# Ledger of designs, part 11: VHH binders against StAR-related lipid transfer protein 6 (STARD6)

Target 1, 220 residues: StAR-related lipid transfer protein 6 (STARD6), of Homo sapiens (Human) (p59095)
Amino acid sequence: MDFKAIAQQTAQEVLGYNRDTSGWKVVKTSKKITVSSKASRKFHGNLYRVEGIIPESPAKLSDFLYQTGDRITWDKSLQVYNMVHRIDSDTFICHTITQSFAVGSISPRDFIDLVYIKRYEGNMNIISSKSVDFPEYPPSSNYIRGYNHPCGFVCSPMEENPAYSKLVMFVQTEMRGKLSPSIIEKTMPSNLVNFILNAKDGIKAHRTPSRRGFHHNSHS

## First folded at step 4 (VHH)

Design p28 (from b03 with S30R S31D S59D E101Y V103D; framework vhh_7pa5_2)
Fold by ESMFold2-Fast, scan of step 4:
Structure p28 (fold): chain B 220 residues (1-220), chain A 127 residues (1-127)
Amino acid sequence: as target 1 above (220 residues)
Amino acid sequence: QVQLVESGGGMVQPGGSLRLSCAASGFTFRDYAMSWVRRAPGKGPEWVSTISGSGGSTDYADSVKGRFTISRDNAKNTLYLQMNSLKPEDTALYYCAKGDYYDEIDSSGYTYYFDYWGQGTQVTVSS
């Protein structure tokens, strides 16, 4: 298993998804977040594209999304996020366990994912991931092992304000197990919107406290 | 460089009116919620009002609700506070404050963080 070669290939596939403007169908718009989908070429399901604006530079945003220590504090879809093996400074394997979805209709899944961050020209950074076989973490009876085909975050400068980032997230997840054929299509768009909203809240909480300011609670 | 310059303060009698202005530069004004914050002599800062980047949503402290109106002109990068029925307790130095992009006032439960403040303009209500 050449994990570095797999990571580099996965990043190239995610870059390809970001360059492909054809065939996307908008399935949800909410709170300035757009979710689009098209049929996956990897499995019988969808490739999702999620777009939103994050008020942090691409470097700060990509570092926030790549870091492991704070993931479960902001990512409400996960109950476990552990780095189980580091390949180099830009590449690691993580073990994740999801919360249940769709009012309990989709039980928790675990995943073993290879994660890689690559910095490109134009201040674009891609964090790509895909499931891999890792002998130290075989499937168990505790969870159905899901499979992530190439997924990732593309962080690039917002055109109108380059201090901010345009975030494009690609999700291509096979939940496996005994599921109704359409349950993922019904529930995934709302879960993806919530992911971006949780990331926005998470990065805000990660801000440097040395900045002079004032805190006030407001209810409108 | 972010710059906020307040003007329009002065001395008025109780029941009078004033309009404050804040000229903003160094950032994309329409993308940020903007706020007015005041500081009375011997007291800490008190939030007064917030307006969303588009101007579509506004929020006010209970002490000024119904008397003050916040507005903005995104073409001129200017924030306003129209103050009517002024009371002696409105006497304070009034600051224009740049909000965070996350400070969308149409989202219940969001907390306002101000990452930049102007120099302030003095409002005195007496007599």
Scores: ipSAE 0.000, ipTM 0.110, lowest interface PAE 17.1, mean pLDDT 82

Design p29 (framework vhh_7pa5_2)
Fold by ESMFold2-Fast, scan of step 4:
Structure p29 (fold): chain B 220 residues (1-220), chain A 125 residues (1-125)
Amino acid sequence: as target 1 above (220 residues)
Amino acid sequence: QVQLVESGGGMVQPGGSLRLSCAASGFTFSDYAMSWVRRAPGKGPEWVSTISGSGGSTDYADSVKGRFTISRDNAKNTLYLQMNSLKPEDTALYYCAKGQYYEIGSYTYDAFDIWGQGTQVTVSS
């Protein structure tokens, strides 16, 4: 009910996942991206941890991941990403619709997610999210409504080279419907690797100014 | 102290070529994307080109694509801009800048720290 309290608690849970070094099983390594999983305590499925290095500062990376306007341009797993309600400068609710994946075996899902960015000491930024009930956007007959348990991005300086970021992504998605856990386990690791690769390509592609001068526009 | 020292500018005829250099010091050069930015007389600054820290990725303003090439030598802490087929419209003071320029969502985000004095490029007959 209290979206700000839910957002703060969700960020705390994601921070907890990032601090937990136990029980992770590596399920895929590709192009210097590591995907690990363990059984979720929230549902019958997995909590995934994805690690990679991004050659951008944590501030630039977190701003890129938090911004909504260009999400569909670089995130090839989504067909819709709309901010439907802004709570404050760091907190909003978005409506997301996925592409089908696993060669059409998993149909599109929609999600209503509460998204929150929190900046910590040591130049670490966490963008956390969690599905919420939002009465203005009830489930529709057009899509199966999925549910994201606490998930998000941890952007921190790379230890050996602090101009670069270590990106850790947590994914804890309940796709719902009648899917066997084995199809998710077979397909999710590759989709998560592709997400990081698309983010790397996206941030690089958005380095080119298209029309305007080069200064930050705040509009406030 | 971060220092960027540009050189290689001068006067050249239309269609000519120049190579600009930027000597960097005071930071770990290979850790940062580097850019060239220019300011024409009476105009605001215009981003020209960016190269990633490793040199594996480059980007260019549409006005210079196919004519300019950005490169770097991380062992020498030096950034370069090879300028070919120069036009009068390329006349400007050219600055070496630490960082990159990009548009994120509805915002224009730049992370330039320009400490160099610039090097003057004049294209005229």
Scores: ipSAE 0.000, ipTM 0.103, lowest interface PAE 20.2, mean pLDDT 82

Design p30 (framework vhh_7pa5_2)
Fold by ESMFold2-Fast, scan of step 4:
Order: C-alpha cells, then structure tokens, then sequence
Structure p30 (fold): chain B 220 residues (1-220), chain A 125 residues (1-125)
C-alpha cells in the first residue's frame, strides 16, 4: 500500500525528530509546558516541539489521541474532524477544519491527513500524521487548504512517574494563503500550549466514574 | 531519610511464581500510596501496580492484570507483589516507589518522589 509506506516513513521521521537534541530554541514556557522550535527542512517555517506531562498512562493517552469520535469535544482548535477513509486498524485518512486564530487574522484552514499509530518497546507510542493528496477530497473554495509536513505525538512513560506520560508533540504546519509570517511566529507557541492543556482536560473528562482519586480496578 | 529496599527477585521458569517485598523506612508508611515499577533491558520504565495507603484500593497495568497481586502490611512497613504465571516478557528490574502527597492521577506533579534500588526478576527456560 502507497499510503502505508508513506505512513511508515512519516513515523520514522517523527521518531528522528524525537531523538534529535540539536538546534532547538525554547520559545515559550507556560504551565510546565515547554515549546521549542527550529527551522523546518521541509518549508520556509518552523518545526515545533512541545513537551508536557499528562496524568494518564502512555497506552491510555495514545488511544485517546488516536480515537476520532470525541476529538472536537476536547480539541478547541478544530471545528471539524472526520475520518474519511480507514486503511487498517492503525491507519486512516482524516479531513479537518480549524477554527479561526489570532482574532480572525488567520482564517480557517482544512487539511487532509494520513494518520498512523505505531507502538514501540518501552511503552512508547507514536501517532504520526502528514498531509496527503486524496482525490476524493480536493481543495474547495470554502477553505484555504493547509499542509502538514510530518507531525506527531510521542507518548512515553514519565521518568519520575511511569504511571504518567511524557507527551512530546511535533508540529510542522504550512498554513498557506496570504498572511503575515510574523503572526504565525507570535501566535503558534500559545496555541500549542493550549492544545496540550485541552488534551489534559479532555482525557480527564473521558475517565470513567470508577476512577476515584487512585487508579483501581476493585476495592478488595 | 526515606529508604526503600526491594528483595525477592530471582530466576524462574515461565509459568512460575515469585513474591517481591519492599521494606520502607523514614516516613509514615500508611499515609502514602505505594507502587511497583519495572524496567526491562533496553526499555523505558513501565508502571505495574499501585496500592492506596490504607490498602483499600489497588490498580494494575493491563499486562499484569489477573496474574499479579499488590498488597501491603502497614504494621511492618512492607509492600508486596505476588507474581503468578510469569512470562519471559516480565523479565525486568522491579522497583518500589513512594507516592507523593498529590492524588494519582490528578494534578500535574510527579506522583513518585522516591524509588528503591530495584530487585532483578529473570523469567527464562
């Protein structure tokens, strides 16, 4: 499968980003979330790296981030999230439409992304994504079609507490259209912090009533 | 000073059983949740099980549910992990870990503030 090959290559690129310690500049720290950036090698813009701690296991976190049905209830950056084609249990194509940003200065964009989850040793899971050409969903006049170069979530056990997850998010997005480059650089770090905070709140809201302060499967 | 000392590891064949112990000192043991965490060769740490300070609540990783049982003896300041039906993939260094004052998993801070030195479990034929 062409899409499966693209998905596997995208996951490898995201794994490479996660292993690379060179060239990162911290651009924002807020609420124990760190945003770093470096120049993208894919386009004239930045590759962002966002780190935060989520108080759920890597397996639960990765499943939460990969599932599609509740995405727009917690991801406040999106107005639409639809799985438009499933390739297999680990791979699908989605159509997303963003909210406007920067007090309307960045209008909504739509994206067609190939999404893939790969599970690694050490309880590390990577959900990677990349925009693809999908003829059934061509660009429309309603939205500027954005383009995601390799992006992803790396979910790993937190070193100090492996019941919690260290989440590293990579974002490498071409918003396209005509807009000031400075507005992206000014607004993106705060938007990425808010994404992690919304994910943290969303996964908490997803908990079952059996989670009564401590993780437990019985009282005996 | 907080001290956590694990024991009871060893070599066992697949399908076998082991009981791990952790002797705790330097804090009021019954006031804190305790956990078992393991690290397999070449892998990151994996949470295994947690027990509340009173012993009234327990939780387990999906990989060990139905095979492992966590327990504690607050009079002896000792944490236990009974491991049954052991598999080669259970091979790891096993640590006991002291919970913080923050409720797990609520909050943003580390749940574990102290870890023991670990005890090695090797499952092979």
Amino acid sequence: as target 1 above (220 residues)
Amino acid sequence: QVQLVESGGGMVQPGGSLRLSCAASGFTFSDYAMSWVRRAPGKGPEWVSTISGSGGSTDYADSVKGRFTISRDNAKNTLYLQMNSLKPEDTALYYCAKGTEYEWPSGEYSYFDYWGQGTQVTVSS
Scores: ipSAE 0.000, ipTM 0.225, lowest interface PAE 18.8, mean pLDDT 83

Design p31 (framework vhh_7pa5_2)
Fold by ESMFold2-Fast, scan of step 4:
Structure p31 (fold): chain B 220 residues (1-220), chain A 126 residues (1-126)
Amino acid sequence: as target 1 above (220 residues)
Amino acid sequence: QVQLVESGGGMVQPGGSLRLSCAASGFTFSDYAMSWVRRAPGKGPEWVSTISGSGGSTDYADSVKGRFTISRDNAKNTLYLQMNSLKPEDTALYYCAKGDYYEVTGSTYEYSFDYWGQGTQVTVSS
């Protein structure tokens, strides 16, 4: 399987989503975060666009979102995040398991995703991801295997203050199983707002030198 | 009062097509998910398809996936089911239902339908 070609094609699709200004319907605005959606061309569901401002440079923000070691400490939607295969310095495969959400109405899903970071001119960085088949991690009876169509983070300089980032997140997730389409439309916008808020809090914690040094090296 | 009135059923030969309609009244149609449910002779109800209130999300039973298309016109308070490549096993009374289903566990589902229409008969035979 040519994972690098899939990763590059996925990045191109995410870039296309970011350039597409038409057909977006605002479904939620909260805490200066805007969630918009339109019908997915990949499955019977939605492509979501989430926009917010992060008070960190695009380089620092993209590195924070791409790194794997601290993911579950700030991403409260996940109970497991493991890099299971590294293709090169910019490309890897991860296995994730979600928390249950919507007061237990959506059970945990697992995903096998190909993740790729590409740096563009103008200090724009895209982290794109897409579910792939990986023989070492077949679907199991323990979790419903979800499927991520092209998803990603677009990190660009904020126009008014280039030290800050404009973050645009694209989510195109097929939860699978027999799940009501309405429960996704009711719960997803709030989940996406919370993701951005958790990322903002997480990156702030990474600014604190003593906290970063103490997590694994301190003794009582 | 809530009313759901189905129409468009009839007799058709295998491989044929039918379009079902459901006229809804008595509630804010666009606020609610709508479903199609069918009952074949001698069998219990089988969920067929659901569409979200906005029309942005749809889902289908495996038995009809690729052959049936659910849609809605919120300006007309009307739900549709386009049925293509009909098979004898699609023979059933088709009901419009106000409501949705929820996953209780990974393999267990609960149906929450507030109101049901009177149904429209679809018969597929040579």
Scores: ipSAE 0.000, ipTM 0.218, lowest interface PAE 13.3, mean pLDDT 85

Design p32 (framework vhh_7pa5_2)
Fold by ESMFold2-Fast, scan of step 4:
Structure p32 (fold): chain B 220 residues (1-220), chain A 127 residues (1-127)
Amino acid sequence: as target 1 above (220 residues)
Amino acid sequence: QVQLVESGGGMVQPGGSLRLSCAASGFTFSDYAMSWVRRAPGKGPEWVSTISGSGGSTDYADSVKGRFTISRDNAKNTLYLQMNSLKPEDTALYYCAKGDYYEVTGSTYTYSAFDYWGQGTQVTVSS
C-alpha cells in the first residue's frame, strides 16, 4: 500500500476542512470549547470541528498529541493505543480500542489508523489520521471495526498570544454496527469537549521543566 | 505490474441496468481503496464512487446516488459497480481506479489519490 501518499492526501483534506468556513452549525459550547458539525461527504454522519485554546506552544502541543507512550494516560476514551508499524519518523500505523461510552450504549470499537504529522510555515502543525486496511490486523470477532475518515489536529499560534495554541480538532468517525443515529448526535459533542479537556489536563502535567525532560526522552 | 481490467459495459436503453467488473492484479487488492471514474465524450474525468479496502465504507457522486452501488470481493480481487436506472448522461468510458477521491463540501479544495489503468469499459445509454 502506498501509505505515505495516503497520509499526504489525508493531511491535505484536513487542511481543507480547516480553511472551509461554510456550512458549520454550532452544536455545543462548553468551558470555552466550541463544537460545530456539518454533514460528512464520506458517510451518513457528521464531520465535527472542535475549537479551543491550549496554554502551550504549537510545537509542544503537536508533539504531545503525536507521541504514543502517554496517550492512554490522558485520553480517557481509549483502553488501547499501540503503534503497530512505523513508516518513517512522521508516519505510523496504530491499533486503538475505545472504551464503551454513552453509559454502555456504544460498545468498544477497534480501529487501524494511519497517523501523520506535517509541520507548516508559521508554526502550524497538522496531525492527521485515517483508517486503513492493514493485512496484519484484519477485522476480528472481538470488536466491531470502526472507521475513521480523515480526522486531525490543527495546532497553530493564538493570534493574541503566540505562546499559546489554537487547537482545532476534526472528527469524522463511522462507528458501524447497530446504532440509533440519534445516540451519536446526542453523545458525540460532549465526548469531544471532554477529549479537549483531557488533552489540556494531560499537557499541563508536561509543562514543568522536569516533566518536559522526561517526555523528550520517552518517544514510544 | 499493476493491472486493472474493466468489463461489463455495453449498450442499454434508458432505465436499464448494467454491472461493471474490474479484475485487479499486481498489488495487494485488500490494502487499497478502489474507485470508479468515468469520462464522457468531450468532457474531463468525473469521479463516480469509492469503496474502502475492507469494503466497510462507500461514497458516491451526487449524480449517481441511489442508482449505483459499488462493491468488492477481496477473495477474487474484483471490484464491481451495479448501475440501475441508467440515463443518457451516464454514457461514458468507465475506468477502475486504484485509490481514493474526496471533495471538501463548500470548499475550493479538491483532493484525489488515485490511478486508473487499462482501456476502460464503454457504457452507452441510448434508444
Scores: ipSAE 0.000, ipTM 0.099, lowest interface PAE 20.4, mean pLDDT 81

Design p33 (framework vhh_7pa5_2)
Fold by ESMFold2-Fast, scan of step 4:
Structure p33 (fold): chain B 220 residues (1-220), chain A 128 residues (1-128)
Amino acid sequence: as target 1 above (220 residues)
Amino acid sequence: QVQLVESGGGMVQPGGSLRLSCAASGFTFSDYAMSWVRRAPGKGPEWVSTISGSGGSTDYADSVKGRFTISRDNAKNTLYLQMNSLKPEDTALYYCAKGDYYEIEPSGTYEVSAFDYWGQGTQVTVSS
């Protein structure tokens, strides 16, 4: 399987979503975060677009979102996030297990995703991801294997203040298994708002590392 | 107040048919998905079928797919379940429920989440 070619094509599809202004329906606004959706062309479900402002530069934000070691400390939608294979410095495969959501109504799913970060001119960075078949991690009886069609984060400078980032997140997740027809439409917008709020809190905590001693300015 | 009243149950022989009805009142019926849930003797509740508020989307448990058809008449605030090719295993008390079926098991085994049951259900008995 040519993972690098799949990663590059996925990034191009996410870039295309970011440039597409047509057909978006606003489904939720909360705390200056806007969630919009349109019918997915990949499956019988929605492509979601989430916009928010993060008070960190695009480089710092994209590095924070791409790193794996601290993901579950701030991303409260996940119980597991493991890099299982590294292709190169910008590309890896991760195994993810979600928390249950919708007050326990949707059971945890696992995903095998190809993750790729690409840096563009104008301080725009895209972290794209897509589920892939990876023989070392086949579906198991423990979890329903979900499928992420092209998803990603677009981190770019805020127009009014380029020290801050405009974050656009695209989510195109096929939960699979057997779910009621409307449960995703009812629950996903709030979960996506919460993701952005958790990312804001997480990156703020990352700016003030708890490893600092009691006397911040003292010499040894 | 929200009320759901089931009817149409009865005794049939294997291979027979029944049509269940649920009369809904006290809410804007077309705004909500509706479900059928059954409870067989000595077993827990089993989700059977769900229909979206508009009627545009339906879903069925694998055990009834191809045999049962869920439908609704929003002008009459009524939910239906057409049951064909009935089997002894379909013997149960059938409940009309406001809302969607949800799964809650980590193993992917489908379970019925908490629904509001507004009547005693309607008994379906399939026997020779």
Scores: ipSAE 0.000, ipTM 0.175, lowest interface PAE 15.6, mean pLDDT 83

Design p34 (from b15 with S31D S59D Q100E D103E F104Y W105S S106G G107S S109P; framework vhh_7pa5_2)
Fold by ESMFold2-Fast, scan of step 4:
Structure p34 (fold): chain B 220 residues (1-220), chain A 123 residues (1-123)
Amino acid sequence: as target 1 above (220 residues)
Amino acid sequence: QVQLVESGGGMVQPGGSLRLSCAASGFTFSDYAMSWVRRAPGKGPEWVSTISGSGGSTDYADSVKGRFTISRDNAKNTLYLQMNSLKPEDTALYYCAKDEYYEYSGSYPFDYWGQGTQVTVSS
């Protein structure tokens, strides 16, 4: 499989979503986070757009979202996040397992996703991802294998203050199994708001960790 | 301690004008976006307008766009709302708020400071 070509194509599609200002319907606004949707061209479901402001630079925010070591500590939607294959410095394959959500109505899913970070002019960074077939990680009997069509994060400087980022997240997920579209439509907007809130809390905690260990009384 | 004190409200006839002021203290005023939020009788809070810390960017609710102008004087730590072509539907208690995160999404601040300033538009 030409994973690098798939990753580059996926990044182009996410860039296209970010440039498309038409057809978005606001479905939820909460805690300064806006969730919009439109019909997906990839499956019978929605493409979601989530936007919010993060008080960190685009470089710090994108590095935080791309790194794998602490993902589970801040991303409360996941119970497992493992990088299973590194293709290069910007590209890897991860295996994720979700928590149950919607008060247990949607059971855990696992995903195999190709993840790619691309840096653009204007201090804009895109982390794009898409489910792929990876022979080393076939579907398990333990979980329904979900499928992510092109998804990603667009991290760009806030126009008024470049030390802050505008974060736009695109989500285009097939949960699969026997679920009605209406249960996804009802529950997904709140889950997406919670994801952004968890990312805000996570990056804030990462920025201001305990002062002990490498801090000392630097002034007498 | 952050303090915000609103003033300039009153009673006006439809088509009239009012200028609201908000005196800010307890923080570096120019570093923060500021917003106006209103609460009409029997309704929840409605975001009206936001201005960036530098004053270089502004945003407005669709209901007030073209009629209201938000501005600030960073040397005086003061936020303003110039309200023109007032309508009965603009009748509300108006609050000034320090914005934790600035956003052009139509969001409103979570917190209010002071008692607000009452605007009543009636014939």
Scores: ipSAE 0.000, ipTM 0.105, lowest interface PAE 19.2, mean pLDDT 82

Design p35 (from b15 with S31D S59D Q100Y Y102D D103S F104S W105G S106Y G107Y Y108S S109P; framework vhh_7pa5_2)
Fold by ESMFold2-Fast, scan of step 4:
Structure p35 (fold): chain B 220 residues (1-220), chain A 123 residues (1-123)
Amino acid sequence: as target 1 above (220 residues)
Amino acid sequence: QVQLVESGGGMVQPGGSLRLSCAASGFTFSDYAMSWVRRAPGKGPEWVSTISGSGGSTDYADSVKGRFTISRDNAKNTLYLQMNSLKPEDTALYYCAKDYYDSSGYYSPFDYWGQGTQVTVSS
């Protein structure tokens, strides 16, 4: 399998999503985070676009999102995140298992994803991912195997304040199994907002001791 | 809304000193930690120093520790950075930054910093 070629093509597709301004419908705004969707061209479901501002540089944000060691400590949607194969410094395969979703209505899924970070001019970084077939990790009876069509994060300088990042996240997940399509449409926007909020809390906790603890937001 | 106005930059020779000021308005200054962040030409932003809302705690980047001093005057809503023993590597645009989060725990994009003040260290 030419994983590097697949990774590079997936990054190109995510870049294309970020450049496409057409057909997006805003489905939720909350806590300065905007969730939009449009029909996926890959499956019978939606491509979601989530936009927010992160108070860290694009380099720090992209490195935080790409690293694997602390993923489950901040990403509350996951119960397992393991790198199972490294292709090079920018490319790896991971195995993930989700928590149950929608108050138990959607059981845990597992995924095998190819993850790739590509750094562009203008201080823009894209972390793209896509499910792949990996013979060492076949589907098991313990979980329904989900499938991520091209998805990822676009980290770029905030226009008004270039030391902070504009984060755009694309999600294009096929949950599979016997599931009402409407339950995904009803619940996904709130869970995508929560993902960004958890990422903000997580990156703050990764700061050095000299920066951590000086954000005084305890007001009552 | 929140406004941050930096001043005090300029051109100095290596070994010289400058004091930067940041005039803050639009929020309760003493409730927020304040930071100095700099950006050198062609490089990403580098955190320089932070001071707690009360002024009781300060922190510095290793590159400036022992040379720079951060302070604040809560009665005047002003943040300062005293820069001593300046080096050519300190040449950058310096920004005053409010805490990332408002009192509800969420950031405001219009609250971050002003236009910055240019510091150039050369002979």
Scores: ipSAE 0.000, ipTM 0.118, lowest interface PAE 19.5, mean pLDDT 81

Design p36 (from b15 with S31D S59D D99E Q100Y Y102D D103F F104W W105S S106G G107Y Y108S S109P; framework vhh_7pa5_2)
Fold by ESMFold2-Fast, scan of step 4:
Structure p36 (fold): chain B 220 residues (1-220), chain A 123 residues (1-123)
Amino acid sequence: as target 1 above (220 residues)
Amino acid sequence: QVQLVESGGGMVQPGGSLRLSCAASGFTFSDYAMSWVRRAPGKGPEWVSTISGSGGSTDYADSVKGRFTISRDNAKNTLYLQMNSLKPEDTALYYCAKEYYDFWSGYSPFDYWGQGTQVTVSS
C-alpha cells in the first residue's frame, strides 16, 4: 500500500478544510475555544472544526502534538497510543484505544491511523491523520474498530502575536457500531473543548524552564 | 474591566442598510467568540449571529441569513454587523455579547452585554 501517497492526499484535504470558510455552524463556545460543525462529505455524520489560542510557537506546538511518547499523559480521551510502524521521519502508523465517554454510553473504540506532519511556509504546520488498513492490526473482538476520515491539527502563528499559535483541530470520526447520531452530537462538542484544554495544560507542563548560571563573570 | 460599546444604529426605511460596531476592551478580544443579540419591543432576546475568535467561523439565525454579515477586526478590538435589506421585523435594540452563541441556553452572569444600539425600520 502506498502510505506516503495516502498521507500526502490526507494533508491536502485537511488544508482544504482549513481554507473553507463556508457552511460552518458554531455549536459550542467555552473557555476561549470555539467548536463548529458541518455535514461530512465522507460519511453520515459531522466534520468538526475546533479553534483556540495556545501560548507556544507553532514549531513547539506541532512537535508536542506529533510526539508519541507523552500522548496519553495529556490526552485524557485515550487509554492507549502506540506507534506500531514508522515509515519515515514525518510519517507513522499508530494504534489507539479510546476511553469510554458520555457516562459510559459510548464504549471504547480502537483505531489504526496513518499520521503525517507537513511543514509549510509562514510557520504553518499540519499534522494530518486518516484510518488505514494495516494487516498486522486487524479488528479484534475486544473493541469496535472506529474509522477516522481525514482529520488533524493546523498550527500557525497568531496574527497579533506570532510567538503564540492559532490551533485549528479537525475531527471527522466514524464511531461505527450501533450509536444514535444525537448522542454523538450532544457529547462531542464538550469532549473537543476538553481535548484542547488538556493539550494546553500538557504543553505548559512539558515546557522546560530556562536555567541560569549563578555568579557568572561572563555576564559582567 | 470588561467593556462593550455598541454604535451605528438609527432609523432607516425598509430595504435600507446599517452597519453596527462594537468596541471591546478589558479582555483579549481575539480569544473569545463574539455575538450579536437583539431585543424587539415586547419580546425576549433573540440571538442574531456569532463569530469565532479568529473570524474563521460564523453562524446566523435563519431570520437574517443572506441579509446580515458578521465580521471582526482583532487589531482594532472591534466587532461589526453589516445589515442589508432591512425589514420592519428587524426593529430592535442590538447588543454585543461575549461568548453568546445559543440564546436558548439562557443568560449567564458572566456574559457581558453592552448598552445596546437602537435600530428602527419603518416606512
Scores: ipSAE 0.000, ipTM 0.132, lowest interface PAE 20.3, mean pLDDT 81

Design p37 (framework vhh_7pa5_2)
Fold by ESMFold2-Fast, scan of step 4:
Structure p37 (fold): chain B 220 residues (1-220), chain A 124 residues (1-124)
Amino acid sequence: as target 1 above (220 residues)
Amino acid sequence: QVQLVESGGGMVQPGGSLRLSCAASGFTFSDYAMSWVRRAPGKGPEWVSTISGSGGSTDYADSVKGRFTISRDNAKNTLYLQMNSLKPEDTALYYCAKDYYEIDSSGYTYFDYWGQGTQVTVSS
């Protein structure tokens, strides 16, 4: 399988989503984060667009989102994030296992995703991802295998202050299994807001020179 | 205050039928989609079915599709689940849930309210 060609095509699709300003319906606004959706052209479900401002440059933000070693320390939606194959400096395959969410109504899923970072002119960086078939990691009975259609992060300079980033996240996830589209539509917007809030907290903590442990608790 | 009271559970043989009811109060029932969620012994919660506020659309988990029917009577503020061709795998505590999104202090999404549940046991 030509993973590099798939990665490059996925990045082009995400760039297309970012350029398309039409047909978006706002479904949630919270903490200055806006979640919008439209019907996916890939499956019976939604393409989500999440917009927020991150007080960090696009280069630092995209590097933070692309790196793998600290992912589960800030991304509270995941219990496992493991790079299983490196294709080149900009492209890898990861195995992900989600936490249960919606008060346990949605059980953990696993995903095998191809991840690619591409840097564009104007200090815009796109990290795109898409589920792929990877023979070394077939579906198992332990988890329902979810499927990510093209997803991504678009990191651009904020127009009013170029030291800050405008982050646009696209999510197009097929959870599969015993779920109706309605429960996903109801739970997804809040979970996407929480993802951006966790990323903001994570990148802020990453700037702290003494961050060295994997599990930090404050005891009161 | 929102209240949901489930009833209609019991013990039944494989292949049998049961009808669950949920009496709702404290909110405008017809404005909200309603769901049935179950929890089997030793397992996490599993979504079973959802019905829109008007009753015009319904959704089902693949495991129950063709066997279970969700319905509602908005004049009586009551949600129903008709369960046919019951299997041992359907053994669980069944909850009525009001669909709503609320972020708690930990940043997580909640279903608005769950009742106390009604036990369904399918055994020989």
Scores: ipSAE 0.000, ipTM 0.100, lowest interface PAE 19.2, mean pLDDT 81

